# Ledger of designs, part 151: miniprotein binders against q53ft3

Target 1, 195 residues: q53ft3
Amino acid sequence: MFGCLVAGRLVQTAAQQVAEDKFVFDLPDYESINHVVVFMLGTIPFPEGMGGSVYFSYPDSNGMPVWQLLGFVTNGKPSAIFKISGLKSGEGSQHPFGAMNIVRTPSVAQIGISVELLDSMAQQTPVGNAAVSSVDSFTQFTQKMLDNFYNFASSFAVSQAQMTPSPSEMFIPANVVLKWYENFQRRLAQNPLFW
Below, E stands for the ipSAE of ESMFold2; O stands for the ipSAE of OpenDDE; V2 stands for 0.75 times the mean of E and O plus 0.25 times the DockQ between their complexes.

## First folded at step 16 (miniprotein)

Design Q36 (at its last look DockQ between E and O 0.60; V2 from the best seeds 0.00; counts 0 for: pae E 1.6 > 1.5)
Fold by ESMFold2-Fast, scan of step 16:
Structure Q36 (fold): chain B 195 residues (1-195), chain A 83 residues (1-83)
Amino acid sequence: as target 1 above (195 residues)
Amino acid sequence: SPIQEEFEKLMERAEYHFEFAEKYYELGDKEYAILYFEFAARIFRKAAELAKKNNDPESYKEAIEYAEEAQKYAEEIQKELEK
């Protein structure tokens, strides 16, 4: 499975599965979001020769989703940060009377992950303006998100004796979360944009 | 012309990946640089196969040369990570 991080918000680790190979995270109040991190939880790798295509969608003026390819995650590249602030526009280059006195901006966007063959992923081209361009901003944003994620996830740790099997909820061993966090910090220190 | 159009689309797609790889390398994201150079090589080789089927040796040579260049960059960056 996958996780989705937005600075200053609760981490999401339970994607909604909408098809065998498709997973979605809701992003409420997306107009206040500049960056999103998508990552693999580290417990289950992609099958050989497969990876995940990461999409962002927002509702257009008709309420229909408009999907844009942000990039990819793979076993060799299990996390990535994307800038979405420039992607929220798309309508209204000629729009003065439509914006006035109307609060019809959809409040919920989505991150979608489609599990695909690497060869299929190579056939696609991500939007260019989603790539991050500053090392310092990456480091600052990433550290805040790592701290928020680790603290939040750790607060839900339960002992093995307290766990009851549930088909609708996933459980991640606390030690795996800690191991991922430590490994991520180590790699971030070596190269702030390793992801 | 339909086969030529498909060839040009593949070349353009591979060039886009190549440029993405260069951009991520400049940003210090070597893992993404490798991924995108590998994607570029895959698509350049797919374009080469299309040129071969179209009995177009000049386009085949062009696509293969770009594929080899992309693969070379991916391998060089891979070596940088294996310290």
Scores: ipSAE 0.521, ipTM 0.832, lowest interface PAE 1.8, mean pLDDT 76
Fold by ESMFold2, look of step 17:
Structure Q36 (fold): chain B 195 residues (1-195), chain A 83 residues (1-83)
Amino acid sequence: as target 1 above (195 residues)
Amino acid sequence: SPIQEEFEKLMERAEYHFEFAEKYYELGDKEYAILYFEFAARIFRKAAELAKKNNDPESYKEAIEYAEEAQKYAEEIQKELEK
């Protein structure tokens, strides 16, 4: 239902569902993460009048979880970049994941997504998100999205020795993906707003 | 006092959303700008209903005017996305 992407890592599409309306992604080595992308998978929208509140959690100095509202995803905003580097020492706010028995190791942060009514979401105020420049975030997101796309697409490459007969299956040579990726990176470095 | 305190909390929350919307618009994230302007309008209208129930027409008028302003911004930005 949801995806979670950190630059330089494979996209996560298998959230841990901790309740009917609550989903969690683990973020190992969270101290190295500055931004995270949360997005809707597929074409199935939220039910009318609903959306998703997105939270970030990490252990505090006492080892207790600290949850902070990052922002929202909705049918009108189905993907968003959240800056989390500035949040790692903040204090938590009220959140819907309290009292949940969520499996977590001490060095792993979490992204939590709670499906809620839009009226309930409007009553919440996010922390930390206003510091991210759209142009800066766009450049960082785009570069890291391209890295992830290349890694993802490359996992489908096959060698001549690995091919099996499959008349309905199409293949792309891996070097075509690499050439496209290198050209796109060059253009983005040249002009971050070339789209 | 408890009702006035609740009204003030609602207005403060709506103003935070309004400010987020303005910041996201400046940053070029028109989808979030619309989202936060619409959230601000929702909360301003909730504050207005509370003021109406409390027979406070000055607070009602203030909250409704802010709600209409937030909604107008959301509609204008939506038109920009459609171009």
Scores: ipSAE 0.520, ipTM 0.837, lowest interface PAE 1.6, mean pLDDT 76
Fold by OpenDDE base, look of step 17:
Structure Q36 (fold): chain B 195 residues (1-195), chain A 83 residues (1-83)
Amino acid sequence: as target 1 above (195 residues)
Amino acid sequence: SPIQEEFEKLMERAEYHFEFAEKYYELGDKEYAILYFEFAARIFRKAAELAKKNNDPESYKEAIEYAEEAQKYAEEIQKELEK
């Protein structure tokens, strides 16, 4: 149902479902992360009147998880970007993930998504510094993500002459990826929030 | 009174959402602005209902006016998205 994206890292589409209405992504080396994108995969929408509360958890000095509400995703807002770099010194808030003995390593943070009623979500207040502070930051994040994807994809590029027959595999011409990249960049430049 | 305290907490929360909505609108994130204005409106309405139950017409009026304002902004931004 959900994906999680960190610039320069592989997209995560397999959340750990820790409850019927709760999903968790692990974020290794969280200290190097400035922004996180949480998005719906588009396969399953929220039921009517429901959305997702997005939480961030990091270990405190004692190794105990500190949870903070970042914000929300909904059918009307299926993706959101959050700044987490400034949250590392924040105070914890009430969270629906309880004392889940999630095996935590000290260097791993978590993104938690709780599926909740919109009315319940309205009762909550996200941390103020989780909001993206500038369009520029968002643009930079997106650009880094795109560059990472392009570099990753291009690393697998082979010429027709170098191809080994593999009937079970589909191939995409590199120029298709490039065109997509260029189009995306153009759209991003026109409107950083076009998606 | 406990009811008055609850009313004030609701008003504060709604205001918090309202401010977030304004912030996101300024940042160009219209969808999030809409969401938070809607949240503000919902909470203001809850505050209004509480005031009504408490026979406080002044607080009711205040909360309703803010709810209507928040809803108006959400609708205006929605119209912008549709252009």
Scores: ipSAE 0.337, ipTM 0.742, lowest interface PAE 1.4, mean pLDDT 84
ESMFold2 (binder alone), look of step 17: mean pLDDT 90; pTM 0.891
OpenDDE base, second read of step 17: ipSAE 0.311; ipTM 0.727

Design Q37
Fold by ESMFold2-Fast, scan of step 16:
Structure Q37 (fold): chain B 195 residues (1-195), chain A 83 residues (1-83)
Amino acid sequence: as target 1 above (195 residues)
Amino acid sequence: SPIQEEFEKLMERAEYHFEFAEKYYELGDKEYAYLYFEFAARIFRKAAELAKKNNDPESYKEAIEYAEEAQKYAEEIQKELEK
């Protein structure tokens, strides 16, 4: 149902479903991440009156998850960009000899999506510092996400003659992806707020 | 009173949504601006209902005026999105 894109990385579309209404993406090497995009894949809309609350979690110094509400996705707002660089903390507990010349096992953060009633979502307030602070940054990241998603999806395009039936796989016609990409590009070009 | 405390919490939550809507509008994200103005209006109206139940016409008027303002902004943004 959902996708996740980190600047400079391949798009993730295989969320782990951890409950009927909860989905998680792993973000390895999260200390190098500044922005994350969360989006709906467009195949299945939310039921009427529902949407998704988007959370970010990283391990603290004791390995315990620290969850923060970043924002929401809905049928009317199926994608959003968030800045997470200000939400992370450094290593305050490492010994001096341990901090030097140590190649650490990469820490893994998570993006969590909880499917909720819109009324419930309205009762919550996202962290203020996750909102993108400039139009230029938003435009650049949106373009990168758009390019990355289109290129990734197109890399799997095959003609009907080359398709092998697989009941466990979902397929989207390549021309639908192309139409969406071109329409989004046109909208960006025509919107003066994105320049 | 407990009703007055809940009223204040709702007003603060709605004000936060209103400010988020303004911020997203400035960032060029009109879809989010619309969503958050809608959220603000909903919570301001919920606050108004509590004020009405508490027989507080001044708080009711304040909450309704903010709800109408948020709704007005949402409607204008919706018109922009439909173009």
Scores: ipSAE 0.485, ipTM 0.822, lowest interface PAE 2.0, mean pLDDT 75
Fold by OpenDDE base, second read of step 17:
Structure Q37 (fold): chain B 195 residues (1-195), chain A 83 residues (1-83)
Amino acid sequence: as target 1 above (195 residues)
Amino acid sequence: SPIQEEFEKLMERAEYHFEFAEKYYELGDKEYAYLYFEFAARIFRKAAELAKKNNDPESYKEAIEYAEEAQKYAEEIQKELEK
């Protein structure tokens, strides 16, 4: 149902369902994370009248999880970008994950998605700096994501002489990826919200 | 030098992926661990090639050693995934 994307990391498309209405992504080495994208996979929509409250959890100084409401995803807004870097020293908020014994390691944070009624969600207040409202922050995140993708893809590039024939596999010329990357960067620079 | 700077960036990036590979492995996500080790290995090799072009045998050796280590882990994980 949900995916989680951190710039520089592989996309997570398999949330751990910890309850009927609760899903969790583990974020190892969370201290290096500035932004997280949470998105619906498009396979299963929210039930009518429901959406997802997105929470971030990190261990406090005592190793206890501190949960904060980042924001929301809905059928109408199936993805959101959250800044979590500034939350690592914040205070916890009310959260639906308090009763769950989620085994954590100190270096692993979590993104929690709670499926809730839209009306209930409307009454909740996300932490102020969680939603990416800054075009600059969005641009930076997107750039990092793009760089990661390009670097990852290019790492698999081989010369034609190095290719092993595999008729069952499709290959994409590296130049195509590069051109796409360059074009995307150019468009992003011109208008960060072009897409 | 620009080449040295690029080398360092590659090494840093590869190390980053290597560390994440370890973390994913610890978390039991062997598939992601495999992928990140492979990615690290590839980047280390690129760094090695850059060092070679820069006539820096020490940097080359370092990068190759890390590449081999990453590749070894990837291969081990791949074997685990095939069981």
Scores: ipSAE 0.012, ipTM 0.255, lowest interface PAE 9.0, mean pLDDT 78

Design Q38 (at its last look DockQ between E and O 0.39; V2 from the best seeds 0.00; counts 0 for: pae E 1.9 > 1.5)
Fold by OpenDDE base, look of step 17:
Structure Q38 (fold): chain B 195 residues (1-195), chain A 83 residues (1-83)
Amino acid sequence: as target 1 above (195 residues)
Amino acid sequence: SPIQEEFEKLMERAEYHFEFAEKYYELGDKEYAWLYFEFAARIFRKAAELAKKNNDPESYKEAIEYAEEAQKYAEEIQKELEK
């Protein structure tokens, strides 16, 4: 249902479902992370009148999880970028993830998504510094993400002459990926928040 | 009074959402701006209902006016998103 993306890292599409309405992504080496993107995969929409509250958890000085509300995703806003770098010294807030025995290592943070009623979401206040501070920061993040994806995909590119028969596999021409990339970059340049 | 305190908390929360909406709009994230204006409107309406129950017409009027403003911005943004 959800994906999580950090620039320079592989996209995460397999959230740990810790409850019927709760999903968690692990973020190793979170100290190096400035921004995170949370997005819907498009496979399953939120039910009508529902969305997702997005939380960030990091260990405090005592190793206890500190949860903070970053913001929201909805069917109308299926992806969002959050700044987490400035949250590492913040105070915790109420969170729906309770005392879930999620095995945490000191270097691993978590993104938690709680599926909730929009009316309930409206009663919550995300941390102010979780919002993207500038379009430039977002653009830089997106560009790094795109470059990472392109480089990753390109690393698997083979010529037709190099292909081995594999009837069970589908292949995408590298040029398709390149064209998509170029188009995306063009749109990004025109409007960094076009998506 | 406890009711007045609750009203003020609701108004504060709605204002918080409203400010976020404005910020996101300025950043160009219209979808998030829309969402937060909707949130603001919902909470302002809730505050208004509370004021009404408390027989406080001045607070009711204030909350309704802000709710209408937030809703107006949300609708305007929605129209922009549909273009």
Scores: ipSAE 0.243, ipTM 0.682, lowest interface PAE 1.8, mean pLDDT 83
Fold by ESMFold2, look of step 17:
Structure Q38 (fold): chain B 195 residues (1-195), chain A 83 residues (1-83)
Amino acid sequence: as target 1 above (195 residues)
Amino acid sequence: SPIQEEFEKLMERAEYHFEFAEKYYELGDKEYAWLYFEFAARIFRKAAELAKKNNDPESYKEAIEYAEEAQKYAEEIQKELEK
């Protein structure tokens, strides 16, 4: 029914079903996770008038789960990216998962999906703006990569007067790097998916 | 009164959903924009029902007007998604 993806890890497509309408994924080493993707596998849609509330849970200092509503997935929004890095010290929210129904170890968090009526989902609001735009996430990652490359390459720049002849060393003019930077940045702003 | 407090909470929740919808629309996430406008409309109508039951026609009119506005935005976005 559902999949869960964390960057650098294998995709999980076999949720633990803890009730007819409740599904969980374990997230070991949750402290290193900044984002998770929750998506529908596409073979079993939600019934009409229903959707999925997506929760993040981690153990507090007493070992008790702290649940936070991340957002929603629906037939019309079957995939969403949620930022969880700022939530690991946050306040819990009202949730349909009982503390005793969810198996948890000290270093393992969980993603919970509860299939609910849209009317029930409307009565709750997510913690902060955990759900992010996938376009915005790719743009932000790419901008950081672009800045990192430009800063690194420019740290080796020398003026023409400071160049020394070296037959074993090849050089590129600094303006080539700047032109690449400007071109890539413009293309990314026009179409984040141009690659 | 507890009924007026419940009405105020419903209106605030619906307004929060409406603001979420506008934010996601600006970010280009039309699916979430549609969803949160739909949520706002549902909660505004729930608030309107409470105001009607409480014989408060001014609050009823306010809530139903916001519900209709949210529903109109949701319908417009739905047409954009059905291209």
Scores: ipSAE 0.496, ipTM 0.820, lowest interface PAE 1.9, mean pLDDT 78
Fold by ESMFold2-Fast, scan of step 16:
Structure Q38 (fold): chain B 195 residues (1-195), chain A 83 residues (1-83)
Amino acid sequence: as target 1 above (195 residues)
Amino acid sequence: SPIQEEFEKLMERAEYHFEFAEKYYELGDKEYAWLYFEFAARIFRKAAELAKKNNDPESYKEAIEYAEEAQKYAEEIQKELEK
């Protein structure tokens, strides 16, 4: 029910469901990744009072996964951009992904999404260094990512009449991508520093 | 005391949410600003309930005042998002 995008890579829209309420994406060659975008798919919202906690995991020097909370996605905030470049040497957070503590591949990280009650999400705080620390780097990356994501996603848009049955494929409504893009552009216009 | 330590941890967690809300608001991310102010209010209210059970009216009042402040900011941002 989620998508994951890294600048310069193919978008992932088929998360591995590892539990009723838990989903993961693999991020190979994570050493080269600075930012990741996580977003909701489809027209079906989270149930009232629920959202998704977004975690990042990388293997430590012993091959054990280190999980850190990046932030959240909700019906009111169905997509977010997270900075992960500063997290590669950080300490682990409390996490719900015990079954995934077997990743030993040296260059593969994971994004994990846990569907939780909003009250449970409030019990944890994201790691501070996942937040934007520089206006200039944020502006440059965000502009490139925004254009890349919108153009890439829009290039695959098809009308309902053009759709053929594809049980293994995931689709997102074009208006969700457009609304995200336009909402972001509006916010940047209200704050000229990000241009 | 163990109860006082738990109260302080809840207050600290709520304060972190409050700070995240302020940072996102400055960045123009009003949806996240709203979410984190809501989270701050919820955790401040949990701290208040703990203080109430611990028969500590001073800590209760402090936590409730912060919860109301966070809730007020969330409501103001919600109005901005609806406009």
Scores: ipSAE 0.488, ipTM 0.828, lowest interface PAE 1.8, mean pLDDT 77
ESMFold2 (binder alone), look of step 17: mean pLDDT 89; pTM 0.876

Design Q39
Fold by ESMFold2-Fast, scan of step 16:
Structure Q39 (fold): chain B 195 residues (1-195), chain A 83 residues (1-83)
Amino acid sequence: as target 1 above (195 residues)
Amino acid sequence: SPIQEEFEKLMERAEYHFEFAEKYYELGDKQYALLYFEFAARIFRKAAELAKKNNDPESYKEAIEYAEEAQKYAEEIQKELEK
C-alpha cells in the first residue's frame, strides 16, 4: 500500500480506504507542514497502465474541503516530495474526491490517493509549485527526512535475545541502517538530486 | 473483429490485476489485494458487456465467472479488514 511522511513526525502507513480505489491520510496541524512525502510500500509494482494521483485537501473558512492535485506516484516514480506551504484555495477543480463530503476537524488536512489509469492521469495538471524544484530547499528537506527516517527505524532496534522467529517479519541489523544513513548523507552532499 | 480484440485486451488486463491481487494477499498486504481484486472484477465485467454486445455467450460466461470470483475474494478480504 501507500505511505505518507512529514519531517519531524511518525511515518503513516495505514491509509483509510474510502472507496475501492481511493485512500486518505489525515494530516493534523497541517499549517506547520511545508513538505509531504508520498510513497508506495514494498517493491511490488502497479499493474501495467496504472498509477496513483496524489491530492491535498484542507478545510476552507467554512470547514469544507478544497482538493488540489499535487502530482502522482507510478512504478517509474514510486515516491514523490510535495511542497504544500503556499498552496491557495481553489474554486473546486475536477478531481476524484469532489463528490466526497468528508467531515474534518479544524487544522486537519488530508492527503488523498486515487488509483487511476495512467492515460487519465496524463490529462490532469498538478497545481503549480507543488513539486519540489529548489535545490537548496530540497537538500534541507531531504536531510530532515533522512534524520527522521533514521530515528524512526532506530526506535525499533532490538537485541538478538529479544528477537522471535517469524515467517512474516524481516529484521535488519542496526549497523546496516547506520551504513545506509552515512552513504546517503555522503551522496546527498555531492549531488542533492541523486535520489 | 475490433470488439474481439478489445475483449481480449480487457481479459488480459483483468487477469494481470487478479494475479497481482493474489501476490499482494500472499505477502500480507490485504489493502492492496482488495484494491486489485476490485479492479479485476470491474474489468472482467466490462469484458462481459463487450461479449454480450458481440453475441458471444461463451466469452460472456467466462468473463462473468472470473468477475464473480474476484468479487468474492474482495468481499472476503474486506470482511477481514473490518475486524
Scores: ipSAE 0.000, ipTM 0.185, lowest interface PAE 15.3, mean pLDDT 70

Design Q4
Fold by OpenDDE base, second read of step 17:
Structure Q4 (fold): chain B 195 residues (1-195), chain A 83 residues (1-83)
Amino acid sequence: as target 1 above (195 residues)
Amino acid sequence: SPIQEEFEKLMERAEYHFEFAEKYYEAGDKEYALLYFEFAARIFRKAAELAKKNNDPESYKEAIEYAEEAQKYAEEIQKELEK
């Protein structure tokens, strides 16, 4: 149902479902993370009148989890970018994951998504500096993600002569990836929030 | 009074959502602006209902006016997104 993306890291599409309405992603080495993208996979929409509250958890000096509300995702806003670097020293808030037996390690933070009624979500206030509220910040983040993806994908590029016969495997021409990249950059330059 | 304190908390929360909505709209994130204006409208209406129950017509009027403003912005953004 959900995906989580950190710049320079592999996309996570397999959240740990800790309850019927609660999903968790682990973020190893969280101290190096500045931004996180949370998005819907598009396979299962939220039920009518529902959305997702997105929380961030990190261990405090005593190793206890500190949870903070980052923001929301909905069918109308299926993806969001959150800045978490400035939250690592913040105060915690109430969270829906306290009763869950979630394995924690000192170096691992977590993104938690709670599926809730929109009316319930409206009663909550996210931390003020978590959401990316500037076009410039969004553009910079997106560009870094694009570059990372392109570099990753291009590292697997091989010539036809270098290909090992694998009739069961699908291949994508490198030019398709490049064309996609260029088109995406053009659209991003025209409208940083086109997607 | 406890009711007045609750009203003020609701108004503060709604205002918080409203301000975020404006910031997101200015940043070009219309979807988030829409969401937060809708949140603001919902909470302002709750504040209005509380004021009504407390027989406070001035607070009711204030909350309703803000709710209508938030709703208007949400509707305008919705129309923009449909183009």
Scores: ipSAE 0.300, ipTM 0.720, lowest interface PAE 1.5, mean pLDDT 84
Fold by ESMFold2-Fast, scan of step 16:
Structure Q4 (fold): chain B 195 residues (1-195), chain A 83 residues (1-83)
Amino acid sequence: as target 1 above (195 residues)
Amino acid sequence: SPIQEEFEKLMERAEYHFEFAEKYYEAGDKEYALLYFEFAARIFRKAAELAKKNNDPESYKEAIEYAEEAQKYAEEIQKELEK
């Protein structure tokens, strides 16, 4: 139902379901992460009157998870960008995950999504500096994402001479990817919300 | 009293939602602004019900006035999104 995306990394769309209404994504090497995008895949909407509370958890100096409420996703707002840099020294929020986080890995943080009634979500307040909605911050994040995707795709480029017969595989010319990237970047600079 | 403490916690929670809504609206995120104004209105109304049960008409009036203000902003943003 959910996806999680970090600039320069493969998108995650297969959350670990830890309870009927609770989902977790692992964030390895989280100290190198500044922003995380959480989004709905668009295939299955939330039931009426429900939404998702988004939490971030990191291991403290004793290896114990510290959960903080970042914000929400709903049918009306199915994606959100969160700044997690600077949250590692914060105290934990009230959270519904309890003892479900049984694995404590020093360099791995988690994003948790709890499907809740909107009335229950309204009883909580997110960490004030986590959710990002300014156009400038979104544009910077999107640009970094585009750069990392292009670099990733280009790392697989081979010359015609290096191609071997592989009828089960599809190939896209590198110049097509570059053209799309340059066009998207140009349009984003003109209007950050053109898409 | 414990009831007064709970009322104050609800008011503070609703005020945080109201501030988030204003911040997101100013940043151009109308969908989030709408969500948070609706959350603020819900929690202000919950505070009002607590004051009503506690026979505190002044706190009830205060909470209802804030709830109506938040609801008004939510309705205005909803109209903007429908256009």
Scores: ipSAE 0.296, ipTM 0.735, lowest interface PAE 3.6, mean pLDDT 77

Design Q40
Fold by ESMFold2-Fast, scan of step 16:
Structure Q40 (fold): chain B 195 residues (1-195), chain A 83 residues (1-83)
Amino acid sequence: as target 1 above (195 residues)
Amino acid sequence: SPIQEEFEKLMERAEYHFEFAEKYYELGDKSYALLYFEFAARIFRKAAELAKKNNDPESYKEAIEYAEEAQKYAEEIQKELEK
């Protein structure tokens, strides 16, 4: 459902699902990370009235996780850029991951995504210094990803006029969609500007 | 009173959302600006409901006026994003 990107690293699209509504990405060697991009893959939208709260966690001096709210992603805002370099020192905010013990190494930070009602998200306030907008370039990127997906999938569309009386219906094999997804992920990891 | 304290916390939270919306709009992120103006309007309306239950018409009027302002900005931005 989600992707996580750090400049110069392979894109992550396989979040660890730690609860029905909670997903985590590991960020190894986090001391070298300034910005993180979180985005929806575009295949599965949030249910009506729901969105995702995005959290960042790092180990404190005692090895305990410190969680901070960075912002949100929704169907209307499916990608966001966050600055984390200023957040590696300080106290954690209140967070929905409190009941979870997630195993991690001392040098590994995490991005957490909690799927919540929009009304619940509205009652939260992100840390003020994590807000960054170089969103124009990543909004364009996300749009190009979606355009590439639908154009590629459409190229394999098969008319089912022989099977179905309704001639306007077309069907695409599910495995073709999966092959495109894997191909796009590989290309994106090699060069985010290939599109 | 506890109700007055809750009202003030909601107003402050909605103001933070309103400020984030203005900041994102200035940065050119209209979709985030839209989201935060919608969040501000929601919380201002919750504050208004609390003021109404507390029989405080001045606080109710204040919260409703801010909610309507946030809603107006959200609608303007949504029109911009629709082409």
Scores: ipSAE 0.252, ipTM 0.709, lowest interface PAE 3.8, mean pLDDT 76
Fold by OpenDDE base, second read of step 17:
Structure Q40 (fold): chain B 195 residues (1-195), chain A 83 residues (1-83)
Amino acid sequence: as target 1 above (195 residues)
Amino acid sequence: SPIQEEFEKLMERAEYHFEFAEKYYELGDKSYALLYFEFAARIFRKAAELAKKNNDPESYKEAIEYAEEAQKYAEEIQKELEK
């Protein structure tokens, strides 16, 4: 249902479902992370009147988890970028994951998504510094993410002569990926928040 | 009074959402601006209902005016997204 992306890292599409309405991604070496993208995979939409509250958890000086509300995702806003670098010394808030037996390690932070009613989401206030503060910061992050994806995808490029016959497997021409990349960069330059 | 304190908390929360909505709109994220204006409108309406129950017509009027403003912005953004 959900994906999580950190620039320079592999995309995570397999969240740990800790409850019927709760999903968790692990973020190793979280101290090096500035931004995280949370997005819907598009396979399963939120039920009508529902969305997702997105939380970030990091260990405090005592090793106890500190949870903070970053923001939200909905069917109308299926992806969001959050700045987490400035949150590492913040105060925690109430969170829906406290009763969950989630394995924690000192160097691993977590992104938690709780599926909730929109009305319930409206009653919550995310931390102010988690929002994208500037167009420039967003553009820089997006560019790094795009470059990472392009480099990753292009590393699998093979010529027709190098292909092993696999009739059950679908292939995408490299030119399609390049065209997508160029179009995305153009749109990003015109409007950094076009999506 | 406890009711007045609750009203003020609701108004503060709604204002917080409203400010976020404005910020996201300025940044060009219309979808998120829409979401936060809708949230602001919902909470302002809750504040208005509380004021009504407390027989506070001034607080009711204030909350309703802000709710209508937030709703108006949400509707305008919705129209922009449909183009």
Scores: ipSAE 0.320, ipTM 0.725, lowest interface PAE 1.4, mean pLDDT 84

